# Ledger of designs, part 1: VHH binders against FAD synthetase 1, chloroplastic (RIBF1)

Scores and structures below are computed, not measured.

Target 1, 279 residues: FAD synthetase 1, chloroplastic (RIBF1), of Arabidopsis thaliana (Mouse-ear cress) (q9fmw8)
Amino acid sequence: AEGLSPVAGGIVALGKFDALHIGHRELAIQAARIGTPYLLSFVGLAEVLGWKPRAPIVAKCDRKRVLSSWASYCGNIAPVEFEIEFASVRHLNPQQFVEKLSRELRVCGVVAGENYRFGYRASGDASELVRLCKDFGISAYIINSVMDKNQVSVNTEEEDSKSKERGQVSSTRVRHALAAGDVRYVTELLGRPHRVISRTRTQDLTSKRGRISLQTSSLLNLPPGNGVYKACSLIVGDKHPISCKVIVDTSNLYIETEEERFHNSDESQEFQLLGIEFG
Below, numbering starts at 1 at the first letter of every chain, in headers, positions and changes, except where a header shows other numbers; antibody chains aren't numbered by Kabat.
F, E and O are the ipSAE of ESMFold2-Fast, ESMFold2 and OpenDDE, as the mean of both directions, binder to target and target to binder. V2 is 0.75 times the mean of E and O plus 0.25 times the DockQ between their complexes.
[cut] marks letters that were taken out.
Atom coordinates printed by the task and the answers are left out, and those that the model quotes come from them; centres of patches stay.

## First folded at step 4 (VHH)

Design s1 (from h7 with D104Y; framework vhh_8h63_2)
Fold by ESMFold2-Fast, scan of step 4:
Formats: structure tokens, C-alpha cells, sequence
Structure s1 (fold): chain B 279 residues (1-279), chain A 122 residues (1-122)
């Protein structure tokens, strides 16, 4: 264990991995066909680059559950996410980054999208990745973008274009669909229902008349836009999901269940995590 | 926040040239990936050109060899030089930006302008 990389001998998928959408899942599937799949993720990008703050699409604490759900697509092996601090690699040129993958992390291969860019100021592209991987004795596989198959209700110039694939699946499309309250479209883009995680003080978690009130500040990831969502599930610990209706407004999220009594399963904990699944 | 404003669109004869520009304000765009997308009536939006913060470029096959994307980080301005214009290039052209340092995805953009119309006659 000592002196071995956590991803040694594995196949690492390279990407941003914001939403863990079906495009990201395809990278993991391709990695799993070759060897043990890992996702190589950077952390701290916003801090290093001074980016506008945005709520994550997937809560950090919920990412492992999502990756575990991909096991059935990946030869019954759940991909493991390996995080690197972006500050530690931002200065590396393309050759130095591939050297890190081959010599420090000791991976057997990489999988990346056709539009992947890497190295200082994104100076390396997918063709450079393939060439450099060959130079360092590791395999490289470039995967085409996953196309968004969602139908639009607007007229197109060609009538047969309604049945064709649309632009590529992206985290931006997920964010726009969430803002619009289109949780079915979100589910298509993610390949799973969107789950919002709330971290709530146990003492503040009170349900009366089957309603739970949460402040949006307690949410660890991006909720859908303001509206009423009738086909939702409340997940508390390891219990079976509870059917519920969710109302999202500017400052609060309200969960309404058919069950009038909601009991804290562990009153000794200062905080409790709640999962809210949409659609 | 980051705001994008396009300019330079207009009417041009087939075979002609036109440069459209995009001015960014509210935040320095030197660490953003930038792109130009277009949408013609009744068609889906197409990313025609992209440029990373480091200057690496992408072009759609429909415009490759005719269009050139460039950026001036000192002026916070993005350019698209369009040569050998064809009637099928007629579209609303949109400037787009995303916070992206290493990962450039083809049409995954967070900030969009209002667009500038380019019409090619002939």
C-alpha cells in the first residue's frame, strides 16, 4: 500500500465531472471495458481561478452513491473518484501532466473526451494526449461526445430532425433544465433522478401536519427552480424512500408527506442529512 | 458578473468577409474559454468556433478554413473573422464564455450574449 498510487494499474477517465451526467458515465463505462475504472477530478478550481461561486450539481457527500449506481454499467465494478488539488497541477505543461499520470500515479491508461484540453492554460488537446501517453507507455482512448436525445416542442426545418440526436449532454444543460424546473429532462441528462442533500440541525428538524421546512442555505447542492414538484422522494438514513410533494421558493424548500409523523432516527446527532429526490 | 455584448453583424454579399466582436465586462475573461455559436431560423444552435484561455482553437467542419477565432485579453474582447461567406452562414451569432482552465467542452457554456445577426446574400 505504502509507495503505491491509489489508482496504480487503473484506467483513469479525465474530465471536469461536475454533474456526473451520462457523458461522464460513458467515460467510466469505456474505462471499465479496459481495466479498473477511476475518475480523475480536480478540486479547488474556483478558488485558484477566481470563478463566480456556483452551487454544485451533485453534493460532495453524495458523489460516491452516484458512482456506485454506475457499477451495473461497468462490469459490476463501481468507479472510484480520485481527487487532485488543482493548485498542485495548474502549472504543469501537457508533457509534465502525462508524466505525472504515468510515473507518479502509475496508471495503465486514460480515457478522455474528443474535446479534452489539459496542461497550463489548456495548451494540450486530445491528439497531444494520445501522443504523450504513447511516449510514456500508457494507453489512451478518446471517446466521442454523448449527444442529448431529448425532444423539443419547437418546429424544426426538417421534420425528421425531431428523431435525431441534439447537441451534446453537458453540465450547463443540466443547470438550465434545473432552473426551468424540468426535472424529467434533468433525469434524462443525468441518467438518474436529481438528489438534493440538506444538512439540517437535528433540533431544527420538525414535521407537523406532514410538512418539513428547510432553508435553502441548508442545501449542499443545487435545487430545481421555484415551483411545485409532485413526484418526489424523501430519503432519511437507510430507511425506505418516503413519497412526498416538494415546494421550492426563493428562501425555503417545503416537503409534504402523507405520513403525519416524522421522527428523528438519531436525536444524539447535532446534524442530520436528508436526501430529496425529484422525479 | 460577466456580461457579453456582440457587435459587427450586418448584411454582406456571398464571397465577402465580416468580423464580429464580443466585449466582456464585469470580470477579466483571461481564464475563460470563449466561443461563437450560431442559430439559423428553424435550426438548432451550432458551436462554430471555440478558443481556450491558452489560445487552443476549435472549428466546426462547416466553417474550418474560412473562419478564424481570436482573443485579446488586454481588451477583454473575442473576435470571429469570417471569410468566403456563403448564404448558409446566415444566422444569429452568439458569444459564449465558461469558467474553464483545462477542460474545454464543445458547447457547454455558462455565459451568453444577446447575439448579432449576420445575413449573407447572393
Amino acid sequence: as target 1 above (279 residues)
Amino acid sequence: ELQLVESGGGLVQAGGSLTVSCAASGRTFSDYAMGWSRQAPGKERELVAGITSGGSTYYADTVKGRFTISRDNAKNTLYLQMNSLKPEDTAMYYCAAKPSYWYYLSDDYDYWGQGTQVTVSG
Scores: ipSAE 0.013, ipTM 0.309, lowest interface PAE 8.7, mean pLDDT 82

Design s10 (from h7 with S106Y; framework vhh_8h63_2)
Fold by ESMFold2-Fast, scan of step 4:
Order: sequence, then C-alpha cells, then structure tokens
Structure s10 (fold): chain B 279 residues (1-279), chain A 122 residues (1-122)
Amino acid sequence: as target 1 above (279 residues)
Amino acid sequence: ELQLVESGGGLVQAGGSLTVSCAASGRTFSDYAMGWSRQAPGKERELVAGITSGGSTYYADTVKGRFTISRDNAKNTLYLQMNSLKPEDTAMYYCAAKPSYWYDLYDDYDYWGQGTQVTVSG
C-alpha cells in the first residue's frame, strides 16, 4: 500500500449513496460532527453482479455539486466521495472488510445506518460492525433511519388522516415518487429539487417556436414519469436559471420557454451539459 | 429476469396466524436479498421484513416479535409467518428482491411481485 490512503484519519459514512437523499445527508452530517467526512461508495456493481444498469437518480457528473451543497450542514466542509471497485471487496467477510478500513485505508471511524449490512453475501449487521470496529481500534457510530415525514401533496381536511404510518426515506421511495410524477414529494425526500442532466449538441439548444426537444437517450439520469411539469428551471453553465415548462413523454422531453437560444457563450463546443430542475 | 409470485393470502380472524409465500424463478434465488412490503388502504407502502442471501434479517417495529421472515434456497421460496394478527395488518403484501450486496436492507429493491391480499377481521 506504499502511499497514504486518500481517506486516512477520516470518518467514513457507509451506504449505497445512489439518491443522495436526506437519509444519506444525515450520515454525512454525523460524520462531519466527528471528523473529516467521506462517503464510501461502491462502483462496478452492475458488471460484477450481472444485472442490467438502471438510470441513476443523480448523474455521475452532478454528484459533487450535490455534496458541495451539504457543506452548510457539515460545518462548512463538503463531504468527499471515495469510490471502491466492488469486485475488490465482494468476497471479503465482515472481519476482513473492517480490517481493510482500519489497516489499509487507515480510517479513524465509521458511520452507518441501523439497517446497514456488509461482508460476503451481506452477512454482517450494524451490531457486528460496532464489535469489529472495536476489535480493530476504530470508532463506530450507528444512527437511526431518517423517517419520511408525510407527503404534503396528499393532505386532507380530516385530521385523523394525518396519523397514517410512515416509512424510512429510501432510494426506492424516490424512484416511485419520480415514476408517479410527484416532484414535490421527490424534493422533500432529496432535500433539493431533482436535477436531470442532458448531454446535448449545442445546435439542439435553440428554441423552435418556443419549444426545445431533447431525446430521452441524451439524459444522464432518471427523469420523472410522463406528464406536464409547470414549475421548472433550465441551468446552462453559470448563467441565471431560466423558468420553463417541461413535458415528458416516452421518447422525448420538451422544454417550453420564451428564450430563443440557451447555450454556453462559447459556441465552439459541439456538446454541452444542460440541467433541468423540477419544481 | 427474476420472476416473483406471491401466494397464501386470505381472510383470517384477529389473533390468528397466516403464512404467505413467494416463489422465485428465472435467476439464482440464493444470490438475492428478499423482502416483504405491504400497502394498507389509505396508507403508504412499508417494508415490513427483509432477509439477505446470508440470512441476516430486518423487521419493522410494527411487526417485530409477531412476524418471521425465512427463505428456502433449495425450493427458491421466501416465507413470511404472521402471528397474532391484528385488523391493522390488513394489506396487500408484496414480495421484493435485489442482488445481495453491502448496504441497507430497507433500500432499493429491483424486482417485485403482483401481491397477495391479507384481510384480518374482528
């Protein structure tokens, strides 16, 4: 291991970190209260496990922006994401994984949710994580799950309906809310508006009679389900966000705006990244 | 593709017991973490129990001590044994699966069955 670990002396939050929802944010907040916060993420899972890749909730290129927005919650320190190839750890038992964290990566502590599972075939639980961390001389902090505090969109006048049972915030809830087109609920679960990133040719960013058409194949992450979204914003480079209406169908995303052209000032670039925030 | 088919639902009196089962086909069942979620009339869907391929379990507080999740890898079948049933347990029960790897059992199931109805009277 010849060099210093990039997470040496840090506090590492353990989780999948696909949605970067408020539950993931809470892990980072707790890590930041103890030391330098890192998120430990696995990459290469689809290849290793032989599954078809799903569209990510957060585009890979947009993850650092999301983590930077958490700095205000984390003592003005933006958490850093540290990626490990899943192939390199998938066969480690629980003890071997904690040994890797302590001896190879030289972390000084871990933060995990109460439902966290790890090691070969996910045989280890949060209690075993705490015991093994103690054995290897690193601190372990287990936090309670962040609970979904109700959908504001489904409030009724009958007060008794507010006492319905609530579940844990999860990426599954985010995916189901997106599929249902409930972008208000998505914003509640993420703690931020959902942003879809498109990699689009500069020529295609010009409005035609007040409308821009993007193919779904240009999207780098999961859009909300088919429907009409009236309170959206376009983000192009460092320019002021442009108010727009978005129509999502099976093959295209249509953006309606009064702006005739929206592209970066440098027209020499063939492709540009366009952000679309759903309100 | 993994296919999940639930069975064993029905009508049961309060205080009674019922076992629902989920038959899996298509992929190697033992590679998957499995779960049971339910959705009651007028309520949000909740994960009530989960089990990893290695046998580690999760239970929601609402069912802990009353429900038991188990799996039989030789039969490609998942079970939920429900004891001391209450009218509040009335729901559609869904079987769910995801590849078994290192993270929260509550999070991000990829495959879902069509559900089986459990109704608790009294």
Scores: ipSAE 0.283, ipTM 0.641, lowest interface PAE 3.8, mean pLDDT 84

Design s11 (from h7 with S106P; framework vhh_8h63_2)
Fold by ESMFold2-Fast, scan of step 4:
Structure s11 (fold): chain B 279 residues (1-279), chain A 122 residues (1-122)
Amino acid sequence: as target 1 above (279 residues)
Amino acid sequence: ELQLVESGGGLVQAGGSLTVSCAASGRTFSDYAMGWSRQAPGKERELVAGITSGGSTYYADTVKGRFTISRDNAKNTLYLQMNSLKPEDTAMYYCAAKPSYWYDLPDDYDYWGQGTQVTVSG
């Protein structure tokens, strides 16, 4: 009924957008310099591909908060994520996809990384994207890859660590850093502290012996590997973050805090969302 | 579910050559982008080579000119031909796969094998 696309006249960043890492943020920054920034994301990939889904790096319910935090980089405009069902586009060749962007979605331009691949069997690359965008009358901007910086190590020479380059920032690097429990490196890759969201029963929000116990099955996204994490923060609703220590075990996550100030007095809700930030 | 099994690793002398392979069990192998990553003890895992379903390739600067990635879609097999091997190439080599659609990074992979060890003496 409405003749206007939700992203009409906007600049859409193209990518997988799973981790919302600094590489994804750079695409949004570049889009914002040109016009109204959007992320064009796909949903339903696992179902379409007949693949078991894995825990997301960013909880679905937490994605808008992350994008809102990018507003200060994007001319005070928070990028908006526009989701497309993957089943509806999976068979489109590169020309058909760019035609959809131009004629159906009526975008003004696109931003993509230099390694971007699209269309059926990834037959289109960034150069093809630029050519097709010109053919369909929309602007295209290709952004250089964001490179992972060298990390400091207590046993590595400072001069040697400065000369050693890492590859590109990627969701794979974020997953490996999380598994290793290297939350400082995760923060570097994400440009923000990693936040785990738990869907917890209201009755379980009461501390026992200074500790809250959560089952890993209550977590909506990927926690860091087993270990003890100091300098964490517990977030309950819109309240100020509470300093805590987090212990990650195979089956449980334990939150230890010196403050008993996170009581939720609203008993009308059976479940609450808890945020846990690492570092 | 796509499963990846690496083979062909072993001991080789510096300056030598070795080919590792990855057998993929899956009905949609030809629709996947494939890659090879490696991890040496105490180092980060790095993507060394990638290939799209259409045959476009990527190489890390550390291996460019020495390694060649290739795929045989009829046999559901990925290969990495390694020439002019150096002691620094000693690592566990992992096969990786992702759907070939709509990705902006060469090392953004969804499926991983368990690895095959390559040791270069010298």
Scores: ipSAE 0.113, ipTM 0.530, lowest interface PAE 5.3, mean pLDDT 82

Design s13 (from h7 with K98E; framework vhh_8h63_2)
Fold by ESMFold2-Fast, scan of step 4:
Structure s13 (fold): chain B 279 residues (1-279), chain A 122 residues (1-122)
Amino acid sequence: as target 1 above (279 residues)
Amino acid sequence: ELQLVESGGGLVQAGGSLTVSCAASGRTFSDYAMGWSRQAPGKERELVAGITSGGSTYYADTVKGRFTISRDNAKNTLYLQMNSLKPEDTAMYYCAAEPSYWYDLSDDYDYWGQGTQVTVSG
């Protein structure tokens, strides 16, 4: 049809999608088992709700790379993120939102966690989502978001005080692990190394001192807490990652490499993106 | 910035009842989803009850039918009424908040209180 929705005929996963952690990945995997997977995310929430936005866990410019890495789990199809302005939907009741998914966006189905809430002031729950989807002729699939804790309790033979329990994966857990500097645990929760993106001047990347100094204000997403990180990689454009040590303090991030030159210098003051992976 | 202060914890006999409260200050309380999480020594923190700004509630299976979450937007206060208390309910109880928008009620809150201790004997 003329003017087809970008997600028409697709299966949309519903969620906050802050960290793009392994729990979010599971929603995309389930969507991909049914049809073409999309993540449906809301933008502009801070403006609408009047709060100061926090640093994102994943830089906006880096989200597509993360989703592309999920293709191997999703039948070799990378999920596509479809953004909706929250202001345009915030006043829709649960029925109106499902009607929008079915009739305007023309999706074939939805995937959501069992604790999913939607509609004006989050008045709708997962059971209401299933009922309304049936009313509008689209499929709904509800996924258990507490699998890690329940699976450990079922599969552990000994339930003594020495057994380690892990809670469910969440963006809060990722933020706490980052603040603690526990980049190994962050990698477990994300299913990938945490990548921080900086916007920096091209001339600064050609320093001959083996050290790059970045102000935290140049970072596009949340760095780990103050500390020394020895097993890091510096990523500049399409070049091979460069092993480095990273030192994070309250106002600066320092990158130390054995390679003194990172880029051919055009003597340019233009900005470019720099990636730093921890672990 | 939203500030959360819990109160009402204490020692109670098995089978008894207790109400814990959370007073919110700073930002407009009615715009936030609120929750109660608990943590016993050596265990992970778990979400036991949640309530959206629109009044939709969630309860963990371990407390369903025994605990009731409620909010008073005029007083900027969240409540957890706990009935038929068990020794297994002994934990530090934390009040939590995040802006109420179309999300799940998993333990992904932006603001946390310092906690109030509940001890169930017997």
Scores: ipSAE 0.123, ipTM 0.532, lowest interface PAE 5.1, mean pLDDT 82

Design s15 (from h7 with P99L; framework vhh_8h63_2)
Fold by ESMFold2-Fast, scan of step 4:
Structure s15 (fold): chain B 279 residues (1-279), chain A 122 residues (1-122)
Amino acid sequence: as target 1 above (279 residues)
Amino acid sequence: ELQLVESGGGLVQAGGSLTVSCAASGRTFSDYAMGWSRQAPGKERELVAGITSGGSTYYADTVKGRFTISRDNAKNTLYLQMNSLKPEDTAMYYCAAKLSYWYDLSDDYDYWGQGTQVTVSG
C-alpha cells in the first residue's frame, strides 16, 4: 500500500543503541518474541545538538554484522536498524511522537527500557510512553534494566568477585572497561568480543618482519586502552581468523602475526576493511 | 568545552546527610542532562542519579528513596542530596553531563568532573 513504512506492522525497540551491548540485545529479544524486531535509532544528533564527535563503540559499517549475530537469540530473525533524522522529531512532544509511531510509521508495538526518555527536552518517561501507546492503539512493553552479572568465565573466582561489585550494563561501563584495557569485562558487557575496524590500504596489510603498523586515525571505532593484548584475532574479508598479538599505544596499533600477506587482491592502493577482535 | 567541578564531599557518620554540588561552566547548562556517578575503591563506576534538561529524574535502586538529584539552571549548578547514608555509600562521586537526547537516562555521559570524596563512618 502507498505510504506504507518500512517498519509497518513491526515491533520497534527504542534506545540509543551505541554499544549494542547485552542490554540492547535484550530489547531486541523481547521485540522478537512479539513480532518482527526493529531498532529505532536517531541520526544527525551531532548536527542538531552541536555535540563533540567521539569514536563509536561499534563501527557504523560493522553494526549489521552484530545485529545479524543476534538472530540466534531472536528466533532466527536478525533485527533490522531503522534510522530517523533527529531534526524531524526533535520538536515533537511525547504525544506527537507516539502519534508518529502509530499513524505515520504504523508500528504494532514498542519495547523500551524502564529509564527511557523521549519527546521535547526528553520530558516523557516510560509510564507516559505506555499511556500514550494505549491512546493510539499500539502495544508497549517496558523492560527492566539488565544487570551486569558474571557469565561463567575462564577465571571464575576472580571474575565472580568483580561481577558482584558491578551494576547495570551500560555503554558508559563499556567505555570505561575499554579505557582500562579490560577486554574480558568488555566481552561480558557486549556478549561478544570487541571488534575494532580499520580502513587500511591493501599494501599496509603486508607484515614487515612479523608486524603490521596501523595509525589510530585509521580506526573506525574505539580501541581498548594502551597495552599488550595477547589473545586477539585478525579478520580480513571472508578468510579464516588469524591469531595475533596486538600492542596499542597513543598513536599506533601494532599487530604481530606470522602471515606475510592476507589481502584479497594485488591492488596495493585499494582500501580494505580490517577487523581486530580482542579476546 | 563544558567544565564540571564537584564540591561538598567529606566525612559523615552513618545515618547522616550530605549535599554534594557540581558547578558547570563553558556552555549553556540547561541544554544538558546531568548525572552523578560513584566509584568505591576496587569497584566499577555506578550511575546513581540522573536528571534531564526537562527535569525528568532517574535513580539507581541502591539509592532510591534516600538520594535526591536537582538542578538550578540560573546558577548552573547540579545537586545531590544524600540522606540516611550507609558505609556502603563511601565512594568518589563524579558529576557527569551529556546533551539531552531521547534515550535511556542511565546511558552514556560525555563530560565528567574530577570527583569529590564522600566517606561514611560507622
Scores: ipSAE 0.266, ipTM 0.642, lowest interface PAE 3.7, mean pLDDT 83

Design s16 (from h7 with S100G; framework vhh_8h63_2)
Fold by ESMFold2-Fast, scan of step 4:
Structure s16 (fold): chain B 279 residues (1-279), chain A 122 residues (1-122)
Amino acid sequence: as target 1 above (279 residues)
Amino acid sequence: ELQLVESGGGLVQAGGSLTVSCAASGRTFSDYAMGWSRQAPGKERELVAGITSGGSTYYADTVKGRFTISRDNAKNTLYLQMNSLKPEDTAMYYCAAKPGYWYDLSDDYDYWGQGTQVTVSG
């Protein structure tokens, strides 16, 4: 039992895993067809690389719920996310990284996209990943990118007239769709409705004639752009979702419930999490 | 912190060539993977090319064989050489950067410039 890696004997999907979109889901599905699926994620990149942090697409506290929803696609096994501190691996070249996967983490195989890059300054590519995995006795599976069905088109003047203009599903597309307020398109890219998590004090949840006001600073992940969203749900604890309309502006998010009376009579100073699901 | 400024856009005839460039300032350029994305009115933003600090490249199928991405780490500059331009290449072209360590070159970028317009007539 001692010295066992949390992902020992598993199949790890390699990627950034920001949005947990259908492209990321496909990596987990392929891993699940081979063995026990895991997502291998890096944390602490902003601090190490000196970039400014961005609001996550999926709240940290909500990621396990999303992965659990993938169980039906993954042979009834929910993928587990395994996080590695970026500072601990940033110095590893491609060979050392694969050696860590095989020797230290004791994985049975890896799944990666065709455009995956790894190791110090991204010196390794998918072909090198396959070669190194073979050298270390683990399986490697490279899969094609998931295409955004709304962006597939034919270019009649390309050098090869048989080629199609394509757009793959990406976290960038999710962020742009959110900014545009296109929650239907976001749902297609994510394979699920977008859920925003707010952390707020119980005493501050008292509705004024069915309206709740939240500051955008209370949100743990990225809301859609400014606008009115009519087909939403409010999730409070383990209670049934409450149908609501949501108005997003630059400073606040307003929730108008279809319940005639929503009242929190609790004067508690404790914080609680609210889920707001769009569409 | 990294700031990106694109230049070199303009009007060009179909079949022609154009080079756009991106000047990077702030933290060390050489530690970032760099990319070029484009967006035409009414269309989604499309990543067309990416390059690691070591020079490994990615190209979208729409531009493969016609466009060449390159970088000059001494000048903190990224280039996109565009040959055999088509009217469909008309778009705002954005310079992009992300950590170059463990990422799919075709996926999300963290730093963006304001763009330079390329118009192909024909």
Scores: ipSAE 0.144, ipTM 0.565, lowest interface PAE 5.8, mean pLDDT 82

Design s17 (from h7 with S100E; framework vhh_8h63_2)
Fold by ESMFold2-Fast, scan of step 4:
Structure s17 (fold): chain B 279 residues (1-279), chain A 122 residues (1-122)
Amino acid sequence: as target 1 above (279 residues)
Amino acid sequence: ELQLVESGGGLVQAGGSLTVSCAASGRTFSDYAMGWSRQAPGKERELVAGITSGGSTYYADTVKGRFTISRDNAKNTLYLQMNSLKPEDTAMYYCAAKPEYWYDLSDDYDYWGQGTQVTVSG
């Protein structure tokens, strides 16, 4: 179709962007220093590779809120996420992918990590990305992971904790920390509290004396492992967060508030979204 | 699920060469980026090398120019050819795998083998 590309004239950060962790945030910060920041994200990765999809770290419906929170780091401009089906680009060689960025999407530049790989069978590296961008008239900026202050901070904390999971910030590290129930470390890796989103019918809730029960099957993204979590927050619509304790087991998530007047159960078939932040 | 088994470790003199191998079973090997990490007693684990299905590679500065990572997708096997070995290379070497996407090769890996011991004598 004719018309302006959604990311035309922008600077696109390249990455997987599963967790939207502090390493991803740094790519957006660098893009914002050059021009209008976008995250170029691939979707359908597991389907293309024939796997069962894994639960996302960030709920699809919650990603825009996270990116909006990055505006203060990005010159008061919230990065916008632009999604491409991985199946549509997987077989493009490195030159064809950069040509797509330059000629079809009409981006002004790219930001990527020093170890970024792209193109058919991930054959292209960061040096090739820079060379091809120059050939097609767009700017390229490669960030060095050891120069990322957030990466340095995480590595220092890991050393202090005697952790065996040393290395750069990654979505895999976030998943392992969540599974271990280490929500403090998760917050350090994400630069924000982990928020789980539940979509459920009111009739499926049990509310009694400040306690509500949710089935884990109602969760739209990955909860932390089984355990008791203190200093959590319950978010309902645009209202102020409610302090709570959360108990996670294999089938249910229990939210206990100090608010004795948390609404009584009713017989509604309407769906509602609840946010649960883990402290 | 992907299972990884390392072999080929042993004792070698400083300045010598050794090749360690990793056999993968289960899911299709060619869907995974592969890597080698090592850990010496009392030290943190270090990512040594990584390779995509298409052959793009990453090396840690400590081994660049001495070690070569390679893969044989038809045989579901990963290799690390180690040349000009130093006593400092003495470690347990672990094979690792992660799903292949267009992303950073130095990221943490999802699947790990049990390791193979490499000892370099002075």
Scores: ipSAE 0.236, ipTM 0.597, lowest interface PAE 3.8, mean pLDDT 82

Design s18 (from h7 with Y101E; framework vhh_8h63_2)
Fold by ESMFold2-Fast, scan of step 4:
Structure s18 (fold): chain B 279 residues (1-279), chain A 122 residues (1-122)
Amino acid sequence: as target 1 above (279 residues)
Amino acid sequence: ELQLVESGGGLVQAGGSLTVSCAASGRTFSDYAMGWSRQAPGKERELVAGITSGGSTYYADTVKGRFTISRDNAKNTLYLQMNSLKPEDTAMYYCAAKPSEWYDLSDDYDYWGQGTQVTVSG
């Protein structure tokens, strides 16, 4: 097809990219070694499949910040996320999808995990992806799964058998660690502290007896499970992080800090975005 | 809107067999990739088996040759047939679902049940 493609000449990593965990980061790192890295993400799956959407692990508005943090691993090039409507590709067979990548999007190559499946009803596998890419004149690179055991083993050899029994890094593992309140393990899986974004009315961002109350419905992404989190930080715009304690219960999140107000100085805004990092 | 409910767990002796089931309610069960994950006390959650909407299967090395995953799209039900059970198979078993298109079988599952307990005595 004639026209400019936003990913033309690039190397696209293929995956779900829900959590942007270290496994997803490894796909981007491999793409960056070959050319300009992009993440190719599908949107609109819940609408197409009739599913109610779940809370995302990474807030939509926070994804670019995460990808920018990967620049240091990617030769100082921040990966760019390119979104495709799932409805537009759902019924493409494997050959048609690779043709779209090559002829419409004009990518130079793809990076995918060894267990990658694609095309209508998941009829294509990683070896089919490699074969079809060759047929259409683009490069394909299949990488091995990232294991949390491997990450621990690189840093220390004196780990016990428990850490060696850990498996593949996945968004499922991140979700379960979050539900268990294990924010240190979440940080290991993500390669960064988990950040929850709240969209809160400016009037509600004033401390009452040293505490701010946020409803779970104000959160744009998944908080950790019920519990007390003592080593947290509040992020307001580009200001220095504010140390805080966070208490999560079934319907509310409570922030305890010595600061009295936690919003941008522009009080003309009805709503503010507040970041909460769990350390 | 997909809800998953596991059943069929229980106590079984080492060397025995057990089938756990997962009933899916909501839309488009036949379009979902389904999986079974397990978690024993003090251990990480492990994906043990997966099946695409087209019937392609995945098994973890720990269960390969002993467990069989299958699906009945007419009944909206997922099965895990467990043979030659070992004490180390003792765990809470969770049913999971994700779109059957454009993702790894080992990739993240989007929907989860509450689990069913399987205890293997020795």
Scores: ipSAE 0.140, ipTM 0.530, lowest interface PAE 4.7, mean pLDDT 82

Design s19 (from h7 with Y101F; framework vhh_8h63_2)
Fold by ESMFold2-Fast, scan of step 4:
Structure s19 (fold): chain B 279 residues (1-279), chain A 122 residues (1-122)
Amino acid sequence: as target 1 above (279 residues)
Amino acid sequence: ELQLVESGGGLVQAGGSLTVSCAASGRTFSDYAMGWSRQAPGKERELVAGITSGGSTYYADTVKGRFTISRDNAKNTLYLQMNSLKPEDTAMYYCAAKPSFWYDLSDDYDYWGQGTQVTVSG
């Protein structure tokens, strides 16, 4: 069909999708239980809203790998991310946005968190999303917070209070944990080790005494705060991960490995992507 | 760029009411989603209320029916009206802001104030 939507017949999860944390994964899991899962993401936000862009938690080039790792949770179907230019939807009111989902994109349903807001100036809430989806003949599924799911009665108030102390999984919590250098907690929030991607010249990947130096300007996503990280892995292409120690300071990131010669001198590429996973 | 200054905190008796305010300066207040978070001694920071630039609101279950969030875009001010206060509401209350966008109100806030202390006796 001419002009067929790339998400036609699918179930789209709605959210910011900055960190691709376990909360975002839960939206994808719920979508996959209903049909073919997609993440609906907005791009061009900084230009439209006039703010300075901050470093992403997940590198743009690494997002597909993360979503592919969710296949085992999603009925062996990896969720696909569908990007929309924010400028093209910013002016749509709640009804117009749902109309776009149903008539232009031809989705079969949506999944969103109970705190989701949408439409011009975020005037629409989750209850309006459900109502409008019904009006346009598509299904809507609202996912409650984990705290609400764990609350049995007032007699379990201590358990509810403890859940509130840990808080809801959010990109803010991931960013704070990264800044604090708490990579174990980051791994719990993401459901995976945090991976930093560097785009660097092949010539600069020559290890000197088992040490590789990278400028922070070469990093495509947010590294953890300044400190020493012992339980790390260095990933180059599809090769076996190499155990390493990583030192992060304000201007540089240093990788120390037991491998004397990890770089292949026969590589002719001017640049390559280097992955660093924090334990 | 956006600066947030909280005020109106203090000591209140249990069952009483208090309104805390947040004055915003810098970038256009009306373009921001706003929120109130609190942190009690020995607890993590909890988002208690949020409001979009269009006026859609969120409340944590702990405060639903007792607290009301509101905004005055002409005065660049955010309010939290707190009724039926309990000793458990004792906390430092923080004003928060993020550019208004189509996503979860419980997600990231980019700007934070220094907080205003609310103490409920009883």
Scores: ipSAE 0.151, ipTM 0.541, lowest interface PAE 4.9, mean pLDDT 82

